VHH binders against Late secretory pathway protein AVL9 homolog (AVL9). Designs and how they scored, part 19

Target 1, 145 residues: Late secretory pathway protein AVL9 homolog (AVL9), of Homo sapiens (Human) (q8nbf6r17to161)
Amino acid sequence: LHIVVVGFHHKKGCQVEFSYPPLIPGDGHDSHTLPEEWKYLPFLALPDGAHNYQEDTVFFHLPPRNGNGATVFGISCYRQIEAKALKVRQADITRETVQKSVCVLSKLPLYGLLQAKLQLITHAYFEEKDFSQISILKELYEHMN
Below, E stands for the ipSAE of ESMFold2; O stands for the ipSAE of OpenDDE; V2 stands for 0.75 times the mean of E and O plus 0.25 times the DockQ between their complexes.

## First folded at step 16 (VHH; framework vhh_gefurulimab)

Design r2 (from z6 with S31K A33N; at its last look DockQ between E and O 0.02; V2 from the best seeds 0.00; counts 0 for: pae E 15.3 > 2, placed apart)
Fold by OpenDDE, look of step 16:
Formats: C-alpha cells, structure tokens, sequence
Structure r2 (fold): chain B 145 residues (1-145), chain A 124 residues (1-124)
C-alpha cells in the first residue's frame, strides 16, 4: 500500500512528488525516483488531457515490483487549482494552474470502496491551499493500513 | 530520548554572517524532514526554512537569497547559514523535525520535535 502524490512540472512533466511509504526503500518521501517497473506511474496517475477537467478519477494497473506476484491496482483522483489561489506556492511554479493527483496503490482492487473517499480527501487536500498540509493523506494511509 | 540541540547563536552586526547548528539524537534523523523557525519577542513563531529527507529546500520569502539550509545525516545535524543579516532577523531560532512533511511546511504545529532554541541578535 502506498499513498502517492503526482504533480506536473513545467519542465519535467508529470512526476511523483510524494510517496508514503517511499516507493523505493531508503528514499525520502519526496523522492521523484521510480522503480523501473513503475516508470509510467506518473503518466497513468495524471494522464494527458487532465488539464481539460477540473477534476476526475482514473484507474490503472501496475506490474508487480518483484517481476512476479500480484498486480498493483491504482486509483488516482486529480484536480487543478489556480496558482494565485495557493497560500504557499513553490518557486518553480510558473504556470497559471497547478495540477496534482492523489493516488492509492494497493494489491487489492478496492476501486468501489476507495473512489468516493479518495475524492473527498483530494478535495480536502486542495482546499488547504497549501500542499505541504498532508495530514489528511496520513489519515488516509492510517485508515487503510 | 529524542533531542534537538541548537547552537551557534550570538551577537552579530548588520550585514554579518552566522551559522547555526542543530544536533539531533534519539531518533533516525536521516528519515525526517527538518526545519528552522524563529520567534522574536512578542511575535509568533514563524517559518524560516526547511529541508526534506531527500534534500529539497524551502525558504520563507524574507530570507531567500540570504539563508541556506543544509543537513549532514552522517552527523545527525542540521545547519542554517545566515548571510547579510538584518535587525529584523533578531530572534530565537528553533530547530524542528517532522516525519510527515511535504515541501516546506510552515505551520509549527506540524512538527513533531523541537529544540530549545538559540538566540540570534543582530545589532549595530
């Protein structure tokens, strides 16, 4: 189980900005590094055309980390917000809107159970107007774990 | 026992430089995000700078270009290099650590561990 935040970077494109636990053991929670098996995770979580919608939810699969084992199921709820609406903004924000997704990665296909909750949590996350406010994400993890 | 101990504070003239240190013990510091806060007399504690467990740095607008945060995980230490100091930088500076911080968290209530602080006085 992982909680993952994917964001759009103006130069680097979609990238993992936060993961808990870290996707790679020993890495920090804000590492952008991905396992080879999950190199397309940012694209799947925040797909092309996402900017055309204020909010949406997507579902995807990832291969097992060990080359064998269970498929990983992903749920991603993405939103966008005007950069000027943020209470705290990063220096590298150059676009008028900030796009991010909150994802749950699980070995169980919990799509129906998690979708509504993930949407609410994602809304709350964005309503903080400060993406450093991750308490709601921690609560999500603790609830699922 | 978890402990954060700040050092390096003192009296400095405007335009001067100072380097603060924070020594962490009793927990795996390398896994934690770390930050500096400061509090002037009669004012609220305010965010100065943070560094994530991965090395991402974040600064308050008031200190950008003048302050540099860094860490040495091998020494379980956090640093704040303060250059071009101003009178308004006078405050008690606190070291803080948090396991669940994203970017530069600016709310003191979001940090788990705190030091006792070190006084920085900028005066002519």
Amino acid sequence: as target 1 above (145 residues)
Amino acid sequence: EVQLVESGGGLVKPGGSLRLSCAASGFTFSKYNAAWFRQAPGKEREFVSAISSSGYTYYADSVKGRFTISRDNAKNSLYLQMNSLRAEDTAVYYCAADYWTFYGRTHPSEYDYWGQGTLVTVSS
Scores: ipSAE 0.007, ipTM 0.273, lowest interface PAE 10.7, mean pLDDT 89
Fold by ESMFold2, look of step 16:
Order: structure tokens, then C-alpha cells, then sequence
Structure r2 (fold): chain B 145 residues (1-145), chain A 124 residues (1-124)
């Protein structure tokens, strides 16, 4: 369905920072806009307790869009990194640590191979030390589809 | 009520051409991704081609270069131009639509809305 990056914003809280394809057709990949049915997606993908871990994986469900179709399955791979380690520090990063999760949304039930792949991709994404490097996320989407 | 209605199927000789149409109603077709699938008797429904709401296209390897998918959002219609037809192309062809899926989504379970199908027979 989508690859989504959720991060923590110092004023807005958890929000979607990237989606591929965009969550709203016609929007940019960097749109924060959510479908109403998925307004809780950022909180499901990056739960409050996540800051206590350097990395974690969580599973969640979302309702189908427009009342049609099966439940949407989500898997989120969370990581935390010190802001000082980043090659490019965005102006809105005011905390000593940066928390982000990389999520897969699917109409199909998730299985363990997808979890392992997502964990590897999330690790590689953070190891770039530059969150603007999104090509690896696009490759993950193309691989799954 | 959501409806997808295929038309344009029929009998054609190998090497011939057909153009399939799918008329959509009951939803805002222009915001949906759309696809063609086909099912030969006794086989699983298989992916043929897809077109996103923004016009990007994708084809199964078996039809690439021979089939062309297109859409006309003003007429709420999806099309499949099929050229250089082969006996292996004989199947019931279905149009499908989904709000969320594109970029290589080729499994039938990824699509929410389906038509009833139109038969294409390629035979001497």
C-alpha cells in the first residue's frame, strides 16, 4: 500500500514526514496530510513509550479507506539517534535525540520476512545520517510490489 | 452503487486486435487507480496492466509492447488496446479499481472494485 516515515515534531507531536506513494493521491511525498480514517496513524507507528528504546518493532491495524475493503495492516520499525550524529540537521530538530519509524502499510497480512526486511532497511536509512536520502525507501516499496 | 462494466470482447484471429472498454459509475473514477486482469478457464486471475490516477502505466511482461492501457477521466472510462493477439490471450478480461494501490501492485486482492468481465477469444 505505502511506505511511510513518521517522526516527532517538537510542536505538533508525531506526524507523517514522508509517504510513497503519497497517502493522499495527488499530494507530494513530503505531505503531512492524513486521510480522516487514518488520523491516528502517527501515534500507532510511533507510540509514546518508543523513546525508552533505541529500536523496536510494532504492529497495528487501520480501518480501510472509504469503508471499503479489508483492514489495513501496519508494521513500524522504530529507531532513535542522537541529533549530533546527523550530517544534515533540519531546523525543527530541537531535541538531543531524533525518533523516527519506517512503516509499511499493506492490505495483506504481514509476515516475518517483511519484518526482517523492514528492520534492515530502517537500519540502513538511519546509517545514512541524512534523512533526506529516501531512495532506499522507494526501493523497499518496489521490492514488495 | 459502484459499477464497472466491461465491453468490447469477442472473437478474433491470431495477430488481430481488440479494444476493451470499462465504464465506471457510482464513484469518482478520476481519483482511483485502475487495472485490467484476465482469467483463462481453470486458472487463477492474473495481472495484465494498470494505470494510476495520475497516468503512470505498468504492464505484465507477457503483454508488454502489445497492449496499451489508457483512461479518459472525463468519460469515467478505462481502455485496453490489444494488438498482435495470441491464443494464450484467450480469457475473460476484468477491469478493477482501487483508491490506494499503484506502482507494481499486481495481486487481485489489492483491488477493491471489479467488473463482471468480457470474454476475449483468440482462435482460428
Amino acid sequence: as target 1 above (145 residues)
Amino acid sequence: EVQLVESGGGLVKPGGSLRLSCAASGFTFSKYNAAWFRQAPGKEREFVSAISSSGYTYYADSVKGRFTISRDNAKNSLYLQMNSLRAEDTAVYYCAADYWTFYGRTHPSEYDYWGQGTLVTVSS
Scores: ipSAE 0.000, ipTM 0.141, lowest interface PAE 15.3, mean pLDDT 76
ESMFold2 (binder alone), look of step 16: mean pLDDT 86; pTM 0.887

Design r3 (from q3 with Y32H Y103W; at its last look DockQ between E and O 0.04; V2 from the best seeds 0.00; counts 0 for: pae E 12.4 > 2, placed apart)
Fold by OpenDDE, look of step 16:
Structure r3 (fold): chain B 145 residues (1-145), chain A 122 residues (1-122)
Amino acid sequence: as target 1 above (145 residues)
Amino acid sequence: EVQLVESGGGLVKPGGSLRLSCAASGFTFSSHAAAWFRQAPGKEREFVSAISSSGYTYYADSVKGRFTISRDNAKNSLYLQMNSLRAEDTAVYYCAADYWTFWGRPEEYDYWGQGTLVTVSS
């Protein structure tokens, strides 16, 4: 199980900005590095065209890590906010809007039950207007375990 | 034992510049998120800037474009370059550190310095 935040970078495109716990053992939770098996995770979580909507929820699958194990199920809730509305901004934000998704990765395909909760959590995350406020994401993880 | 020691505060005129330093011991900034907070008299402590262990920087809207956070791993030090200072920037500035990145609330940081006073006045 992982909680993942995916954001859109104006130069680098979609990338993982946060993972809890880290996707790669030994990495920090702010690492952008992805397992080879999950190299498409950012694009699945924040698909092309997502910017056309204020919010959206998508579902996807990932292959097992290291080529063995069970399929990983992903649910992603996407939102965007005007950069000027943020009280704390990342230094390299140059776009007028900030696009991010909050994702839950799990081996259990019970995301129909989690969709409403994830949407609420994502809304709360954005309403902080400070994406450094990740305690709510940690709470989500702890609640799911 | 973990220790953070701020320095560089002082009196400066509006429009002036100041560079704060924070020297750490007992841990390394390169493995921690680090941040600057400030507290003006009668106000709550507020977020100013942060740098993650991976080097990503964050700024409060009120200081963006004027302040720059950086660190020197060799010196195990955190810095805040403050340009175009305003009267409303007057506060005690604190450096903080935490193992986790993306913590923007004071209560989320484990380690704190004693603070250094910055006064912006004509």
Scores: ipSAE 0.015, ipTM 0.325, lowest interface PAE 8.0, mean pLDDT 89
Fold by ESMFold2, look of step 16:
Structure r3 (fold): chain B 145 residues (1-145), chain A 122 residues (1-122)
Amino acid sequence: as target 1 above (145 residues)
Amino acid sequence: EVQLVESGGGLVKPGGSLRLSCAASGFTFSSHAAAWFRQAPGKEREFVSAISSSGYTYYADSVKGRFTISRDNAKNSLYLQMNSLRAEDTAVYYCAADYWTFWGRPEEYDYWGQGTLVTVSS
């Protein structure tokens, strides 16, 4: 359905930072806006206890959009990185660590290969140390379709 | 002191071409995404095109196939080649840069230029 990046904003808390395709049709890929059915997505993808781990994988479910059919399956690959490892400190990063998760939302049952691929892609995304590099996330989406 | 300075705007006839430049200083340009936005009088600022620090390009549908964004990190410069210009392309064009933002929302960009006017008229 979607590839989603959830991160911690120093003023707004957990929020969606990127979605592909956008979660709201017609919005930009950087829209923070969520469907009402999925208003808790950021908290499911980046749960309260996640800050205790360098990496973690979390599974969750969302209700279907617009009342259509099947439960939406979510898998989130969480990663934490120290702010000093970033190329340039962004103004919104006021903490010593940066916390983000890369999520896949799917109507398909999640498989072990998808989990392994998501973990690898999340690692590669963080190793770029430039979160504007979204091409690897787009390739994940296209690989799944 | 961070600066983005646009240049290359002017008056062009429909169907013509124009090349905009943006000179960046006061920050590490090569680590930032960069973008062009435009604003016609009385309208909201709208996204035109963006380029990631690694060179991936994104375009608004209205300019795709006619405009080409590029960057030269050695010169700290961003460019917009505008071909097949139309009257609706008339606007002040702004250069923007940000470490985290990809494209789309002007309020998410930290650094902005003052703009260069492009007028497309017979």
Scores: ipSAE 0.006, ipTM 0.179, lowest interface PAE 12.4, mean pLDDT 72
ESMFold2 (binder alone), look of step 16: mean pLDDT 86; pTM 0.878

Design r4 (from q4 with S31R R58Y; at its last look DockQ between E and O 0.01; V2 from the best seeds 0.00; counts 0 for: pae E 11.4 > 2, placed apart)
Fold by ESMFold2, look of step 16:
Structure r4 (fold): chain B 145 residues (1-145), chain A 124 residues (1-124)
Amino acid sequence: as target 1 above (145 residues)
Amino acid sequence: EVQLVESGGGLVKPGGSLRLSCAASGFTFSRYAAAWFRQAPGKEREFVSAISSSGYTYYADSVKGRFTISRDNAKNSLYLQMNSLRAEDTAVYYCAADEWTFYGRTHPSEYDYWGQGTLVTVSS
């Protein structure tokens, strides 16, 4: 359904920072706006205890949009990186460590190979040291469904 | 038709200020990220600053604290306030926009739409 990046903002807490396709049609890919049914998505994808790990994978469920679909399956790969290691720092980052997760939302049951692929893609995404480099995320989307 | 038109360039002394504008038309500007790049003679275009559709701002290290990017979606306009200008800031400044944006985009290949540029010369 979507590839989503969730990050931690020093004032707003966990928020969606990127979605492809956008979570709300017509919004920009960097919109923070969520469907009401998915208002807890950032917390499910980047749970409060995540700061204790350099890397983790989380599975979760979301209700279907508009009532009539099946449960939406989520898998999130979380990582941390030191803010000083970034090639380009966002102006609103004040934390010493940046926490982000790359999340896949799907109508289909998630499998171990998808988990492994997501872990590799998330690692590569963080290794760019520049979160504006989204081509690898689009590549992941193209390989799904 | 998509258009980005820069204005506000000119000659300014070191330590001076200049404000660049970029007028956007032919697309829904509020849904796009926008950026300023610059190109000095004989060099590749380099990133200056970007602002997301949500209003988050990003700056190259060389301009942090001196330049301020802003946008006015009601006027379909992008701005760059340049303070404390240095000779090294001399370049053609380009406005760019792209629908597929993420925080801190720094590569020209990540932007689909470009203006023709406005020249900024910083010299005594």
Scores: ipSAE 0.006, ipTM 0.185, lowest interface PAE 11.2, mean pLDDT 74
Fold by OpenDDE, look of step 16:
Structure r4 (fold): chain B 145 residues (1-145), chain A 124 residues (1-124)
Amino acid sequence: as target 1 above (145 residues)
Amino acid sequence: EVQLVESGGGLVKPGGSLRLSCAASGFTFSRYAAAWFRQAPGKEREFVSAISSSGYTYYADSVKGRFTISRDNAKNSLYLQMNSLRAEDTAVYYCAADEWTFYGRTHPSEYDYWGQGTLVTVSS
């Protein structure tokens, strides 16, 4: 199980900004590096056209990391906020809006059970107006295990 | 026991350079974000620079272009290369670490572990 935050970078596009535990063992939580099997994770979690909606939830599948394991199920809730509304703004934010998603990756299809909770957590995460405040995400992970 | 120990402080002339080191022990340093703070006499402790567990660096505006933060996870060490030092850089410099620190974490209360500090004096 992983909690993942995906954000949209104005030059680099969608990328993983946070993962817990790290997607690649030994990496930091803020690594952008993806395993080859999950190279499309950012695009699945934050799809094209997402900017047309204030918020939404998407569901997706990923292949197993070991190539012969069980399918990984993903649920992503994405939102956007005006950059000027943020208490803490990254220097590289040039867009008027900041778009991010909170994603749960699981070997179990927890879509119906997790959707409402993930939406609530994502809302709370955005309401911090500081995306460095990830304690809520950690709590989500701990609750899921 | 968690411990951070700063070293490398001393007296230097304006325009000079100094390299601070911080040795970490008692925890898995490689998983932690690390930062340098400084506190001048009679002033509040202020953010200087931070480096994430993945190597992303952040700097206070006052030190951008002059200071460089780096880490060596194999040595459980944090460094601060300080160039073009100014009198206003005079302070006790503290090493700090926190597992859940990301960009924008510039307040001392956001860091769990602290060293005892090393004094840097910039004077002619």
Scores: ipSAE 0.022, ipTM 0.453, lowest interface PAE 3.6, mean pLDDT 90
ESMFold2 (binder alone), look of step 16: mean pLDDT 85; pTM 0.878
ESMFold2, look of step 17: ipSAE 0.006; ipTM 0.168
ESMFold2 (binder alone), look of step 17: mean pLDDT 85; pTM 0.877
OpenDDE, look of step 17: ipSAE 0.008; ipTM 0.290

Design r5 (from q4 with Y56W R58Y; at its last look DockQ between E and O 0.02; V2 from the best seeds 0.00; counts 0 for: pae E 13.0 > 2, placed apart)
Fold by OpenDDE, look of step 16:
Structure r5 (fold): chain B 145 residues (1-145), chain A 124 residues (1-124)
Amino acid sequence: as target 1 above (145 residues)
Amino acid sequence: EVQLVESGGGLVKPGGSLRLSCAASGFTFSSYAAAWFRQAPGKEREFVSAISSSGWTYYADSVKGRFTISRDNAKNSLYLQMNSLRAEDTAVYYCAADEWTFYGRTHPSEYDYWGQGTLVTVSS
């Protein structure tokens, strides 16, 4: 189980900005590094055309880690907000809007159980107007375990 | 037992340089965000600089261009290189750490672990 935040960078494109636990053992929570098997995770979580919608939810699969044969199920709720509305703005934000998604990765297909909850969590995350406020993500993780 | 121990403080003249160190023990420091705070006599503790678990750094406006935060995970250590020191930089400097601190965390309440501080005095 992982909670993952994916964001869009104007130069680098979609990237993982936060993961808990880290996707790579020993990495920090804010590492952008992806396992080879999950190199497309950012694009699946925040697909092309996402900017056309204020918010939406997508579902995807990832290959197993370490070749154990277990498919990983992903649910991603993405939103966008005007950059000027943020209380805390990263220096590298140059676009008028900021797009991010909150994702849950699980070995169980919990789509129906998590969709509504994830939408609420993602909404609350954005309503902080400060993406450093990740306590709600921590609560999500703890609730799922 | 979790412990943060600052060192490197002392007396320095204006325009001088000083390097602070913070030694962490009792926890996996590499997984934590870390920060420096400072507190002058009669003033509130204020944010100086922070570094994320993956090395992303940010600074208070008052120290940008003069201070550099860095970490050595192999040594479980945090550093603050302070250049072009000013009298207003005089304070007790504290090392702080938190597992859930992300970018933009500048309030002392957002950090769980603290050192005892090291005094930096900038005076002619």
Scores: ipSAE 0.082, ipTM 0.536, lowest interface PAE 3.1, mean pLDDT 90
Fold by ESMFold2, look of step 16:
Structure r5 (fold): chain B 145 residues (1-145), chain A 124 residues (1-124)
Amino acid sequence: as target 1 above (145 residues)
Amino acid sequence: EVQLVESGGGLVKPGGSLRLSCAASGFTFSSYAAAWFRQAPGKEREFVSAISSSGWTYYADSVKGRFTISRDNAKNSLYLQMNSLRAEDTAVYYCAADEWTFYGRTHPSEYDYWGQGTLVTVSS
């Protein structure tokens, strides 16, 4: 259904930073807006204890969007990187470390090879040292679908 | 300079209706999330309702079905239509805004900008 990047904002907490396709039809890919049914998505993708690990993979479920349909399955690959390692720092980065997760949302429970692919894509995304470089995330979505 | 100014408070009988307004200035209101909070005497400030920059609405359980939040981005204004008012709705109502949108933000510390409040009294 979507590829989503969730990050931690020093003031707002966990939030969606990118979605492809947008989570709300008509919004931009950089919209922070969430459907009401998915209000806990950022917490599920980047849970409170995640900052204790350099990387982790998390599985979660979301309710269907309009009360019609099956459970939405999520797989999230979390990583942490020191802010000083970034090529480009967003103006609101005031923390010593940056935490982000890359998530796949799907109607089907997807395991194994998708997990491995997501871990590789997430690693490559962080290795760019520039979180504005989203082309690899869009390619993942297109190859998944 | 960012300003939020509430209006529309007053005295109303139980079962009555009241519409609150909040005028925003000094920023591009259409790109901000906005919310209403309230504080009764001797109590903590509590969440009432919020509306995202794209128009998604959220309500505390105690006001669902009775209150309606809305915004008019052309007028930089936030509204709260309060129907079927009860004595327990008596409070100072505050308008709040924040440049980052996120569902589930119901704590006052999550909002950067605040109005000074407008008093709503529900009494026989």
Scores: ipSAE 0.006, ipTM 0.159, lowest interface PAE 13.0, mean pLDDT 75
ESMFold2 (binder alone), look of step 16: mean pLDDT 85; pTM 0.872

## First folded at step 17 (VHH; framework vhh_gefurulimab)

Design s1 (from r4 with D98S H107K; at its last look DockQ between E and O 0.01; V2 from the best seeds 0.00; counts 0 for: pae O 12.8 > 2, placed apart)
Fold by OpenDDE, look of step 17:
Structure s1 (fold): chain B 145 residues (1-145), chain A 124 residues (1-124)
Amino acid sequence: as target 1 above (145 residues)
Amino acid sequence: EVQLVESGGGLVKPGGSLRLSCAASGFTFSRYAAAWFRQAPGKEREFVSAISSSGYTYYADSVKGRFTISRDNAKNSLYLQMNSLRAEDTAVYYCAASEWTFYGRTKPSEYDYWGQGTLVTVSS
């Protein structure tokens, strides 16, 4: 199980900005590196056209890792916020809006159980107006384990 | 001008079926989550069902298994198939739209656009 934040960068496109625990063992939580099997994770979590929506949720599957044969199920709730509304603005934010997704990756198909909760957490995450505040994401992980 | 126009309401007997429609105009409907709400006389407006822009659906417990929400983006239309209707389903039904997903969004204040409503009366 992983909590993942995907963000859209105006130059780099969609990328993983945060993972808990890290997707790659030994990497930091802020690593952008993806396993080869999950190279499409950012695109699945934050699909093209997502900028046209204030918020939505998508579901996806990822290939097994480590040859264990188990499909990984993903839930992504993505939102956008005006850059000017942020309490803490990163210097590289050049767009008028900031778009991010909060994702849950699980070996169990927990779509029905998590969709409402994930939106709530995503809302709370955005409501901080500071995306460095990741405590609620950690709490989400702890609650799921 | 943004408009949502409901239709299909009417009188139906208990156990009967009815299909409501909502025609959207003046905005890109396909980019919006859509929902049905209902309001009985003397009661607060309550959530019935919603469908995201991606097509995922959500229902109030009171209508699960009986109602089906759907949309046709090509026609800018929202639908509510109501089966096994009950007297307690009697209400004015409103369609609503929002740029936000419907998940957990069951409050009227969470939706941006509203229709004028269509009356559904379930009576023997």
Scores: ipSAE 0.000, ipTM 0.257, lowest interface PAE 12.8, mean pLDDT 89
Fold by ESMFold2, look of step 17:
Structure s1 (fold): chain B 145 residues (1-145), chain A 124 residues (1-124)
Amino acid sequence: as target 1 above (145 residues)
Amino acid sequence: EVQLVESGGGLVKPGGSLRLSCAASGFTFSRYAAAWFRQAPGKEREFVSAISSSGYTYYADSVKGRFTISRDNAKNSLYLQMNSLRAEDTAVYYCAASEWTFYGRTKPSEYDYWGQGTLVTVSS
């Protein structure tokens, strides 16, 4: 359904920083706005205690957008990187480390099938040291669809 | 066919103002980040300003406080209000768009669509 990047903002907490396709029809890919049914998505994708791990993979469920459809399945791959290692910083990065997760939202419960692929893609995304380079995320979306 | 068409360039005296417009067609403009770049004679194309689909704005240090970027998604248009113009602002100004722009994207190679440019000349 979506590729989503969730990060930690020093004032706003966990928030969606990128989505493709956008989570709200008509929004931009960098919208922080969430459907009401998915208001917990940032917390599920980047759970409390994530600061204690350099990387982790989590699985979660979201309700359908209209309340009457099938469960939406989520898998996220969390990583940390030192802020000083970045080539290009987000305008609002103020912490010594940057935590992000790359998430796949799907109608299909294929977590095991996607886990290794997502881990590799997330590693490559962080290795760019420039989070504005999103072409690898587009490749992942196109592979899945 | 994707098109970006700039307008509003011209000759202006130092300290003056101009407002540039960019009309977008052939794609869903509201889903794209948009930016202005400029190229002076004999120089590389350089970043001026960008605006996300959600309205977050970014400025090169050289124009901060003097230029204001804005967009009107209902009209598929991007704008650049240029105040307190200086001789060094003389350049061809280009409108650009990217579906994938994120976080301080300031290199021309990171944008998918480009206009033909509009000339701004600041001279007495």
Scores: ipSAE 0.006, ipTM 0.178, lowest interface PAE 12.2, mean pLDDT 75
ESMFold2 (binder alone), look of step 17: mean pLDDT 85; pTM 0.878

Design s2 (from r4 with W100Y F102W; at its last look DockQ between E and O 0.01; V2 from the best seeds 0.00; counts 0 for: pae E 17.5 > 2, placed apart)
Fold by ESMFold2, look of step 17:
Structure s2 (fold): chain B 145 residues (1-145), chain A 124 residues (1-124)
Amino acid sequence: as target 1 above (145 residues)
Amino acid sequence: EVQLVESGGGLVKPGGSLRLSCAASGFTFSRYAAAWFRQAPGKEREFVSAISSSGYTYYADSVKGRFTISRDNAKNSLYLQMNSLRAEDTAVYYCAADEYTWYGRTHPSEYDYWGQGTLVTVSS
């Protein structure tokens, strides 16, 4: 279905920062807008207590869109990094740590190979230290579909 | 057998209007998102408009305010009302359907079912 990045915004809390394909057609990949059925996605993907871990993996379910499809399966791979380690300008980040999760939404049950692949891609995404580098996320989507 | 068949294309003068239809069969159309794409000679197919299974509509910026997508699930049909047509709207228009029920996808590679296309020519 999608690959989604959820992050913590200093004023708005947890929100979707990137989606491919966009969660709402016609929006950009950087839209924060969520379908109503999935309004809780940011909280499921970046759960309370994540700040105690450098990495964690969470499985969750979303309702089908319009109430008549199959359950949507989600897997979220959380990581955090110190803000001062980022290549972007420090002035745009007000928190000492940056927390993000990379999520896969799928119609199919998630398998261990998919989890391992997501963990590897999430690690590589954070190792770039530049979250605008989205090419690796698009490659993950194309590989999985 | 899944089929999508477009109709309603033709020659129209600039500023004119035209209504395209797409007849769907072989699947439960009401549960699918549907879209219109278009392709001018020598160009890739481009997104025109999409409608979700619940009726939410989406438009490319180039057609917003001029084109209206709609569906009639009782007739298994998708429509595109095109107003204020311009020469740059000249293309083959394709109907597409997607198994995702909650929104239309904007990239052609993400749609599994396609019609054969109907030609729209806007010329004086």
Scores: ipSAE 0.000, ipTM 0.113, lowest interface PAE 17.5, mean pLDDT 73
Fold by OpenDDE, look of step 17:
Structure s2 (fold): chain B 145 residues (1-145), chain A 124 residues (1-124)
Amino acid sequence: as target 1 above (145 residues)
Amino acid sequence: EVQLVESGGGLVKPGGSLRLSCAASGFTFSRYAAAWFRQAPGKEREFVSAISSSGYTYYADSVKGRFTISRDNAKNSLYLQMNSLRAEDTAVYYCAADEYTWYGRTHPSEYDYWGQGTLVTVSS
């Protein structure tokens, strides 16, 4: 189980900005590094065209990690907010809007169970207007774990 | 004994405002997530808003922008500021709490402690 935040970078495109626990053991929570098996995770979580919507939820699956045969199921709720609305603006934010998704990765297909909750949490996360405020995401993990 | 006691309900006109309070006792309120639910006659109890122990808030879509949940841990109290009230907001409003309730819990079964409720009637 992982909570993952994917953001859109104006130069680099979609990338993992936060993972809890880290996707790669030994990495920090803010690592952008992905396991090879999950190299498409950012694109699945924040798909092309996402900017056309204020918010949406997408579902996807990922290959097993380390070849253990267990498919990983992903739920992603993405939103966008005007950059000017943020209390803390990152230096690399050049766009008028900031797009991010909050994802839950699980070995269980919890799509129906988590969709509504993830939307609420994602909304709350955005309402902080400070994406460094990740306590809510950690709490989500703790609850689900 | 854990106890939650709601107050502040009453009759209000559409567009009006009302502030509900919930007084908690018998437990360390600051460690608990708290929520407001409501139940209209003939309907199921539905989620209104919740606040985590850490202070994060979330709302049902139907009340977003109109209602504000808050807590005062020093007073062991939960509040619901309801603005721009509508007829469809008419219900008995219940305060709920749970030590193990986290963000995104919107089902009544996810909360262990409940108040007796306070009636809110929105009518012209």
Scores: ipSAE 0.027, ipTM 0.424, lowest interface PAE 5.1, mean pLDDT 89
ESMFold2 (binder alone), look of step 17: mean pLDDT 85; pTM 0.879

